# VHH binders against Hydroxyproline O-galactosyltransferase GALT6 (GALT6), part 3

Target 1, 215 residues: Hydroxyproline O-galactosyltransferase GALT6 (GALT6), of Arabidopsis thaliana (Mouse-ear cress) (q9lv16r187to401)
Amino acid sequence: NIMELPCGLTLGSHITVVGKPRAAHSEKDPKISMLKEGDEAVKVSQFKLELQGLKAVEGEEPPRILHLNPRLKGDWSGKPVIEQNTCYRMQWGSAQRCEGWRSRDDEETVDGQVKCEKWARDDSITSKEEESSKAASWWLSRLIGRSKKVTVEWPFPFTVDKLFVLTLSAGLEGYHVSVDGKHVTSFPYRTGFTLEDATGLTINGDIDVHSVFAG

## First folded at step 7 (VHH; framework vhh_rezetamig_d1)

Design s26 (from b5 with D103H)
Fold by ESMFold2-Fast, scan of step 7:
Structure s26 (fold): chain B 215 residues (1-215), chain A 123 residues (1-123)
Amino acid sequence: as target 1 above (215 residues)
Amino acid sequence: QLQLQESGPGLVKPSETLSLTCTVSGGSISSGGYYWGWIRQPPGKGLEWIGHIDYSGSTYYNPSLENRVTISVDTSKNQFSLKLSSVTAADTAVYYCARGRYHSWNEVLFDYRGQGTLVTVSS
């Protein structure tokens, strides 16, 4: 699905998407198969909503001013994730990720509790050598409150076969994403990916789109 | 501070093999979860993916180029290379080396790229 935004977006603009995530399917991509031992197929359920800019060069993909990518199943981390990023000429920026609780093998596929985490720029003491321990102690650091990270706690907003209303709004300092009237995540505007350049919207992936409105 | 730097001859004669090397600093090629690959831009045209190699040594090539392309890795030198055989004037382009990760929908997400090196195919 492609929707044109002929004059770009302005502060206060809203885009509303009504849809349902599809059930996970078995992904047979050779790249994924090479990452797995044996005949295991990765189950995938994910979709993306992208704001596109104008092409600078004929034949290239348009810039992705906002890449918003909920991953219910199939993220390389094994967790439900909402990833946000920018892309220009096949070069991706630094991903912002909201990660949920790891799904349990013995439970039905359910959406986990999701925490959005933004690192404070003044946390210069975090070394790369300590990065390998993040998975083990990350939750403990949040509880202690010693981390300069800012976190937002909320349930993962998407469920297979459940209708949702997603609103993307253009705020003063960034995009704001709400689902069913509740704030889910934000993405700060980036240099070179301006709001006024967002002239197209695309929605692709494991989703049944019912309606899209601009206002 | 991951840095990638292309090197190799800037001129190649038609029918010969184009050979480029990428030197990686600030990171290890043997790191799991990453792809190391090549992208090119012919003059006046868009970017074209050539191929990449994963941490297990598996290679993935653009179908339009796959019979001419070889990508290999030298972990002792922290380098990976491109060989493109039987070149023609259509292979004239700026060549970039890049690091990527698996992304959904059969897409590799490239997050670092070298500065690029111009290779001209001329007699």
Scores: ipSAE 0.191, ipTM 0.605, lowest interface PAE 5.0, mean pLDDT 76

Design s28 (from b5 with S104D)
Fold by ESMFold2-Fast, scan of step 7:
Structure s28 (fold): chain B 215 residues (1-215), chain A 123 residues (1-123)
Amino acid sequence: as target 1 above (215 residues)
Amino acid sequence: QLQLQESGPGLVKPSETLSLTCTVSGGSISSGGYYWGWIRQPPGKGLEWIGHIDYSGSTYYNPSLENRVTISVDTSKNQFSLKLSSVTAADTAVYYCARGRYDDWNEVLFDYRGQGTLVTVSS
């Protein structure tokens, strides 16, 4: 479940993953179950793709240059989520989340599908990630009513037992993730976690991987 | 040994702001790799995560509470606090403060919590 990338990645590189998510399993989740002290289990279905760098010291875990984590079921929000982040020595950075959400309960909702949302600004290519679509939205709404909210609507791209084709590409400003030919999310390059340092790819979790290739 | 203790008013009027403080002893709030947060349990319902603040000062809030919640830290007092604005009867719950850490999936893991404090919202 490890793919070597001996020379790292370059601008324009692509990694394609073909697979399908597995059904949720029962899991005693120490995050919540330990607080409940009950016998109820949490149902979880998630997988992760991680671009890894070289370890600075033997025995430590490799840096996670990109942690891409679709959570079909079991996220703390109760919604399907794609979470992205970086990690060095178990020090996680600020998570970027593409959260599935349900349309309003009005009857014009086509099928109650999960959609990702994001905020978009004119020509704003770079944000300090802290300006994620949720982080300061209430503050901006109060301070600047002229902010343009662009809801990017697409169904949560993963379905249990449905084959998918995921393409991770190295763009000018960051990583871009597409599923079945449709753009899903992007993750800006971060200081200390550069594209050229990505020497490995791992895939783990509730997924049946059919093939992985780089181009 | 790590101890977490909630404090604050047990009764809050509707539309007002609920304010709670967690005092940490036996450990430092500024320790790397940890987060400090609030969880609640309404009577007869399950646990609900409210939010947390990580070791770097970044805050993460439950989306259903996001516009009403503020979590802050006072490292000089080794305390962190919850403010929940515009409360209603639905905010009546036992409130717990907790310490956790991130796991390999960047998910929160609660390894310590306070004893809890009941907050009733009524006029």
Scores: ipSAE 0.416, ipTM 0.640, lowest interface PAE 1.5, mean pLDDT 76

Design s30 (from b5 with S104E)
Fold by ESMFold2-Fast, scan of step 7:
Structure s30 (fold): chain B 215 residues (1-215), chain A 123 residues (1-123)
Amino acid sequence: as target 1 above (215 residues)
Amino acid sequence: QLQLQESGPGLVKPSETLSLTCTVSGGSISSGGYYWGWIRQPPGKGLEWIGHIDYSGSTYYNPSLENRVTISVDTSKNQFSLKLSSVTAADTAVYYCARGRYDEWNEVLFDYRGQGTLVTVSS
């Protein structure tokens, strides 16, 4: 539900959530899946994990330093998705999306999956060979007139009725999310949403929360 | 670039109807998947959602304001409007028009907002 973080978070801090996603429910809120008046309910299974920041005005809801929203079923894309964002005074920032697909599935390449993979390398060093190889790949793609298709296999880490251990950690340039010991996604720090301003954690939605602890 | 601009009288007398229009440029009000609405901030208080209208024309209003609020759209002008009837001093606020998206978590939240316009209710 809610965990207070009285001193905020520091570099290297982590929060662990142990929980189990619930089966899809019938959702009648027209804001979900663009339902119109008279439409039948849509099946939805999603939950959100949010870091709360300092309020701008007393009486308002706290800002969301990190909104982490796994969608097992019901996303407009028809695919399992993890969406991440910030929210300040009822206004969302730019959403970052990670979608569960394979490049050979004849689906359009989604920018969010490439970004998730890139940020997973928070502590990697950039070698001369790696930079050279990437530059060469770009030149070859340009010369032959074939655009480089970014291909990343990203399995959605949550399953209905399966217990999971999620770790949210504070890295050098952003948050890192691991599930069952494997990196899943990262979210860069944003101006105005500082790590030290994280005063609380909330968990809501189609989830049975078993335990939450900070370390 | 999407831009939302509020317009309308900055002074309204008690018991009259407050009327504001939002002009949308750089995007279409008819775009599927979006809703268009109004929020306000009274002096010294927090933000309050007033209502919104979606791309299909369905309207949703704050229950505390529902009997006084009408939101409508004019797709030919790419505008949407707010009418709030029987105003009192408690309706003095900065009024913002805003856009939201349906694939956001089950809340009335927005991803774009106008700069706001102050409306004072006074004789």
Scores: ipSAE 0.406, ipTM 0.744, lowest interface PAE 2.8, mean pLDDT 78

Design s31 (from b5 with D103S S104P)
Fold by ESMFold2-Fast, scan of step 7:
Structure s31 (fold): chain B 215 residues (1-215), chain A 123 residues (1-123)
Amino acid sequence: as target 1 above (215 residues)
Amino acid sequence: QLQLQESGPGLVKPSETLSLTCTVSGGSISSGGYYWGWIRQPPGKGLEWIGHIDYSGSTYYNPSLENRVTISVDTSKNQFSLKLSSVTAADTAVYYCARGRYSPWNEVLFDYRGQGTLVTVSS
């Protein structure tokens, strides 16, 4: 799917995509998965929405002003991820990743690296626990003293075979992505990637696109 | 015929820094369009990307490892290196050095890698 944006985007512009993610497929093309060990098939489900600009040189790939790539299955991390980036003259910039679970004491996070909507969640005792296992956990908790541990969770907004409404809007500091009316992620504007240069939109991958419109 | 060869100690003590070097032959690490990096495979688990460096010296690290990882190049020796600090038993793995390029899906695609070197973290 291709959509022309002949005058580019302006502040306050929005693009709405109505679609449905497809179930994972066996992907043997080595160009789209790092998890392959030789030619073994990997199950993937991902799609991408890209704002593209004008080519600097005839025959080159167009610049990716915004690469937005939800990965429902098949990311090297094993988790659902939304990855965002830019690409100019076949050089990818620094990727911004929104991943699933985040702990409060997560030492892996650094300031400014995550631009994802985060939600707090209380972990519940699983009904899968054996009676003796439950007793042991309860005793340990009682001796140490209970500390409520809150997991900061980023809820992945896409589900296989579930219709969604994605809105991409051009804000003051960057792009904002909402799914089903809820903010999911933001991507700051980068030097060399101007809103007015976004003359095309492409949508590819494991998705059934129902409609796309700009306003 | 491009060849990548890992070298370094096979045994590292907990809390120390793991240091590995990759020697490249049959190709130049200064060549544009390519990335040079490290991947590891812990026993019984899948491959994990550690990080990579491009010909200009720009580095990209796995966020889960980024504050412990440093990747550098020595173009005069046609080598690149990995330093992983504050190691624990969880860092025990076979470590591979690799050459990569980006796919249209913004995924690093490793098209060549070394034979791998086992690094055990134990006292």
Scores: ipSAE 0.181, ipTM 0.495, lowest interface PAE 2.8, mean pLDDT 76

Design s32 (from b5 with D103E S104P)
Fold by ESMFold2-Fast, scan of step 7:
Structure s32 (fold): chain B 215 residues (1-215), chain A 123 residues (1-123)
Amino acid sequence: as target 1 above (215 residues)
Amino acid sequence: QLQLQESGPGLVKPSETLSLTCTVSGGSISSGGYYWGWIRQPPGKGLEWIGHIDYSGSTYYNPSLENRVTISVDTSKNQFSLKLSSVTAADTAVYYCARGRYEPWNEVLFDYRGQGTLVTVSS
């Protein structure tokens, strides 16, 4: 199903999704079951929430301005993850990933960190300096791309068969996602797409959607 | 540093077979988890997926083109190719070769592509 946003989004717009993730299903299609070599089936539980734009050309798929993809089970890492990206003209942009707890069986209590953001990598990389002295490694780190923010560990916000309230909001510098009133992730606006371009919302996958509303 | 480069004739006569090759450098077409394919854009129209071949050699074709398309791979040359038979003026387009990666969703999407090559079908 598609929720239409005829005039797109504006700064401060909110979309609320109330839903419940489904238990994992067996995914046997070789085209989409890439997690283990030789497996006949992989158990997967995931859903996606996508903001779509208008088609520029007839026959093309609409831009996926924001692809938000929680994976409760079936990610190649073996851990719960939220992957975010943009897709335009059949091409993915740079994926951003947020991971839950390090281990589901880990008894360690980590201070509750609920932000999962990464800044874009610095493009000041040069390979010419790699041929330089090894004794100057500290200055080489200045030329190598670096993340400006550290990822933090957080409890994965979705649980099979547990009702959740997800709010997607349009902030000054990007989209913000909260679940059950807690900030989970942010997705900075990408070049070529403005808030008014986001004219549709789709939700698909292993989820029972109870309600969707905008404000 | 992955690079994809299309090559082949820029002009093909109607009813003949269009043959294009994509040369891959900076990566192996035998790498697991990836597929290699072709997309095209006719003048003034949108992108159209033609087909792809995955690392295991399985091929997938656009149903509207299925009877005319063959995609094959030459692992010794790190190349994959497109053959499109019985061409007409409607096959005039910029042709791109591309790499994609599988995801848990049943979608054909790419993460890298070549610069594209114009193919004109004319007598």
Scores: ipSAE 0.324, ipTM 0.682, lowest interface PAE 3.2, mean pLDDT 77

Design s33 (from b5 with W105F)
Fold by ESMFold2-Fast, scan of step 7:
Structure s33 (fold): chain B 215 residues (1-215), chain A 123 residues (1-123)
Amino acid sequence: as target 1 above (215 residues)
Amino acid sequence: QLQLQESGPGLVKPSETLSLTCTVSGGSISSGGYYWGWIRQPPGKGLEWIGHIDYSGSTYYNPSLENRVTISVDTSKNQFSLKLSSVTAADTAVYYCARGRYDSFNEVLFDYRGQGTLVTVSS
């Protein structure tokens, strides 16, 4: 349903959502699966949280200032994904994806994973001792074998039937999403989509919403 | 890279059929995972989705326009077309062709759009 944000969002504003993802259901025409080969039935579990802005014209759909779409099951990649995007006048922008995918030869998938890890690490404190341990491990790997691309899986924060607390925060450079107190992803502000324009919030999909708070 | 260009008449008489073509360059309309469709904006009103066609040839139309709309594809010319029959003054609008995809919850949302072509229905 829609929650009004009459003054929009400001720097430092946050929205907290308490909810529980639902079990996957069967889809005969799974919209998030893109190409389908063989069996048309696919198990899907996804939800979306959207910040809506002001309409350009009264009869239009509101712009989606932030489209945050966790996909627990059914994404075309076969992995759990959080996809983020904007939509203005029925036109999607460039999607930002956080995937739990271990790197293949696909550079776009590697970029998505590195992007999510970079944002998470920028918000985390790492000891110099751990940095030294990483350096030593890397050095030893060079002696016992050669590996071109190995990316650690990004931890997908949602589980079916597990209660979560999601906080969406308005930072200096973009939106920050934390789940159960841990940073998960960030989405840079885009031209034409300002914090003050975010006058509504809607949550839909395979989710039981328990509460929503703005602060 | 990908470009879409509308073409067709700027003036159509009431009761006639409006016919528009979209020429696609920099990409193939046979690509899976994408949809090709039409949206319009009447003067002083919001955007209205008309319909789209997918890679399998399946068509989906706005229920309010379903009895008057036909969308078809010509893969040899890399084009797709709109026919809207029995037009009235209410069909006066800027018409856009677009490439789209389903991103979530059965919504058709477009990631590329043509520049638009004004169609006036008048005698």
Scores: ipSAE 0.088, ipTM 0.531, lowest interface PAE 5.2, mean pLDDT 76

Design s34 (from b5 with W105Y)
Fold by ESMFold2-Fast, scan of step 7:
Structure s34 (fold): chain B 215 residues (1-215), chain A 123 residues (1-123)
Amino acid sequence: as target 1 above (215 residues)
Amino acid sequence: QLQLQESGPGLVKPSETLSLTCTVSGGSISSGGYYWGWIRQPPGKGLEWIGHIDYSGSTYYNPSLENRVTISVDTSKNQFSLKLSSVTAADTAVYYCARGRYDSYNEVLFDYRGQGTLVTVSS
């Protein structure tokens, strides 16, 4: 499924996708798969939502301003994952991954809580007059360490054969993804991938798309 | 003109650590959008992804190997390395270092690789 966004996205724009993930299929791509050893098929259930820009040159792939890829089953880690990334001229950026519990055909799980790890932005303290702010930041840095990683607990939001409502919104600092009214993940804007350039949305993979609308 | 070259011992004893280095020429390991990693092919089997490191320094390991694998990079030498601990006869394989890029969801295309080096695990 394709949706046109003729003037791109603006701050505060939102896109709603109503859909249902499909049961796992056998992955048989000729490329080297992180999911399989040799010719052995691995069952996967995954789909992608991509915000696309305009091609600079005919015949090239459109830029993927946002690649949002839920993997219910068959990720190389063995866990349910939501991976986000950008792609320009077949050059993918660094993937942002949120990992969950193993996908199941049924959604019965006693403990569906998982941790999504994100790199928090480090704000540099540049004001000479904010020496107290520097002291506070020094204390936090010392207690937490130099790691910018933030752990966010969340249940994996997708289940095979269960209808979902996904909302993608353009916030001040990045894209925000909610599923069934709950915030799931965010993706910071990247240099060269502005939201005003997002002129299309595509949805592909193991999903039955019921509706897509913008607001 | 990108060239990748594996180096390391061709024979490793069981229980020891397999150590391989990949030297990259004609390209930079710090180039954005690329992965640098290791794949292997045991005799009579298909290719198996071992792991990779991306340009930001994030490491990704095959879950079946992750407790034994370490991949690291030396940007100053334009090299990256593999350490695989506690080896057994099952780790006998041709080992390739490779440059990869993400080709599609849940797939990695390794578009350049070294010639491969046979590593035999035997006493």
Scores: ipSAE 0.076, ipTM 0.478, lowest interface PAE 5.1, mean pLDDT 75

Design s35 (from b5 with N106D)
Fold by ESMFold2-Fast, scan of step 7:
Structure s35 (fold): chain B 215 residues (1-215), chain A 123 residues (1-123)
Amino acid sequence: as target 1 above (215 residues)
Amino acid sequence: QLQLQESGPGLVKPSETLSLTCTVSGGSISSGGYYWGWIRQPPGKGLEWIGHIDYSGSTYYNPSLENRVTISVDTSKNQFSLKLSSVTAADTAVYYCARGRYDSWDEVLFDYRGQGTLVTVSS
């Protein structure tokens, strides 16, 4: 999907995207995966939203002022990730990755890292001992309740086949991304790009786009 | 001027369903770019976001309340409503209806709200 922004963006501008992530597909040559075992297919689900500028020179690819790339499945880390970056003349800048849960109680103590928020919580139960070491002790521990639940909280705001509302806004210090009314991530403005340069928006990947609005 | 007004019973018995309505004047619930929601403040505590509904009809609920909350809209009356089931004394609070936007650092982003209505849960 392509949307033109003929006047570019200004402070306070926002773009709203309503969409639904698609289920993972089998990919034999995943570009975002670091490990591929044999010829086995890897399941991948990702999409990207890109703010594009005008070409400076004929024959060049347009600059990507903001590359916003949610990866629901298939990232090399094995976790759901939102990756953000810039690309100018085929040169990618330093990627910012949102990989870890950030508790609301602890958000003010996060040292300079991208803040990730999620409403849901996941729980799992883990044995205190590996089965190969002490099977009898593990079974006894299970019976008397000495096993500890492992809580995993994901910062990732997207779910396969669930409708979302994403808002990308142009703030004083950078772009701000909210999903379903909650702030998810920010991306500081980088040198060499102004808001007026953002003349296009593209959306591609494992996503069904329902609507896009600028305001 | 945009105005929001809460209405509903001020007293609800434990285990019953709390039902509140917000009437919007000076603006349309069908206008794009906004969401319409509910927040509450229990006595002596901070504000708690309950949930909201957007112009497309999509609903978003606080996970702590998700299995008890329903928010709906009636565009013909320019109203939206909250139903909170299986109430307890912990649900005693001042309830506010609110309009919000999608472009902020705030985890609960509202730029207009009603005057609030006190709901007491008591037998």
Scores: ipSAE 0.000, ipTM 0.094, lowest interface PAE 19.2, mean pLDDT 71

Design s38 (from b5 with N106H)
Fold by ESMFold2-Fast, scan of step 7:
Structure s38 (fold): chain B 215 residues (1-215), chain A 123 residues (1-123)
Amino acid sequence: as target 1 above (215 residues)
Amino acid sequence: QLQLQESGPGLVKPSETLSLTCTVSGGSISSGGYYWGWIRQPPGKGLEWIGHIDYSGSTYYNPSLENRVTISVDTSKNQFSLKLSSVTAADTAVYYCARGRYDSWHEVLFDYRGQGTLVTVSS
C-alpha cells in the first residue's frame, strides 16, 4: 500500500510504522546462494520500507530516495541484515549493509548484546603472501585497537511475530531509524535524492502492517 | 572494477535486425546470482527494459518485444548480445547493457550499466 506525502518531507519530519514481521516462507525462486544444507527450497523473511521521489520522466517508476530492507532470514550471508540503498531510473546505488548478530551465549543471553557491522559492497582479494608482508602493519593496527567490522553494539531489532514500532526521522545529515525507542541505523542523504521531493512511502513484504502515520 | 561496453552499428534500416554486443571486463559473465540484460531509452521518453539472461542461461523478455528479441551469451569472450528483428523508427533509442543481482527481492533492477550506444533506425 502507498502512503501519500503531498507536502514532501522536511528536516525533523517523522514517519511511524507499527507492524509485525511474518514467519519465513518457502521461496521457490532460488535467488539466494545455496547454503551447505543443499535444500532446493529457501526460507525467506524480509520486508522493505521505501520513500518515493519525483520521477525524472513521465511513465517511469518513481526513484527510491530511501530503500530500507530488513532481512530476518534468507540473506545470502546467512545472517540477519538491514540493507539500505537508493534506486534511480532502474539502477541501484551503492548498498549499505548492517548485520545484526544474535547473542552467542545462549545460556547467558543479555539484552542488547549484539553488534552491528557495516562493510563496503566491493570486497578485495587479499593473498596470504601479502598478509605475511604486513606483519608490522598488523602489530601497529593491534596497538591502535582498530576494528574493521563492528561499529555499534545493538540487537537486530526485528523478531518474527513480535510487534515493533519503527520511527524514521529526517535529521540534519540523513535519515535515522529507531525501533522500540532505540536507534538502529542511519542513512546519509545522497546527491540527487532530495528529501523535500518525497511523494510517498511504500511498505511491502513479510510484514503485517498495523498502522502508519506521519508528522 | 566492473565495466560494460556496448558495441554495434549506429544506423539500421527499417525491417532489418539490430545486433548489439556487450563486452564485460572486471567480472565474469558466468558468476552465479547475476543476470545480464538490455534496456533502452527512446528520445524524449522513459527507460524500457528489453530483457535479460541469468547465470543459468534462462532468458526473460519484455512481453511487448518478445517476438522480436533474442539475448544470448558467449562465455568464451565474456560477452552477451541482443538481436532485435524487424526494426522500425520506434526502435530508435539509446541502448544500454546492464548487470543485475538476484537477491531475495523480486524486482528486475540493475546495479551496473554501460555508457549506452545510440541506434538510429532510418532510411
Scores: ipSAE 0.452, ipTM 0.763, lowest interface PAE 2.3, mean pLDDT 76

Design s39 (from b5 with E107D)
Fold by ESMFold2-Fast, scan of step 7:
Structure s39 (fold): chain B 215 residues (1-215), chain A 123 residues (1-123)
Amino acid sequence: as target 1 above (215 residues)
Amino acid sequence: QLQLQESGPGLVKPSETLSLTCTVSGGSISSGGYYWGWIRQPPGKGLEWIGHIDYSGSTYYNPSLENRVTISVDTSKNQFSLKLSSVTAADTAVYYCARGRYDSWNDVLFDYRGQGTLVTVSS
């Protein structure tokens, strides 16, 4: 499924995806590192949302400016995860992950929690203890225009057979992902691509897409 | 830290077999969820995927090269190798060895690449 963005994105642009994750499919040739004895099929439930750019060289695949990949049954960790990355000329960049963990010692909990990185203005400098040593660095980072990267913890936002509303927005510092009106994660802009380079959106995987629209 | 290093001859004669080895350090070739492969860039052209081998030993080759390519692993040396037979001047390129992750939606894509080695096919 492809949505064309003929003029790319601009600051403040947003894309809304309404969808429902599907149950895990069987993977006979396992592609996610969750080892089992023998040739048992691995069950995965995952989908991806990708912003594509224009090709630099004819015959090569278009760059993936943003790859957003929720994995509901997890990967090698066995816990839910959201992976974000770029891909240019067959090479992945540095992966950013919202890694799963349980919020309680309740081992039967199925929803879990994820730790996500967020790029934003430093709204978290309220701790008195850290002000004297970090104040100068924080001030210089803001003057240079660099956002502070922080880790936040959320319930994993996707559930099999539950409708969600995902909004991808183009902010000052990067892409922001919200689900059901709650901010989940951010992906900083990477060198080599402007917002106007994002000329397509694709959605694939274990998902029923109900609607996609831009504004 | 993971490092990949290509080694092999810089010059190969036409009709002979090109043999390259990739030595992996800082990670295991036997690690589940990874594949190890070769890509090349001829002078003035784009990147071309040659093939890869996964942690289980399954091989996948570019259809345009499949009759000339063999990729193999030596787990005891933590190395993998490329053999490309019947080379011609069109096989002149910078050759890169690379690692990919199957946890990245099963695409034929890599997350680490060696620095590359130039192979010239000439008499």
Scores: ipSAE 0.256, ipTM 0.622, lowest interface PAE 3.7, mean pLDDT 77

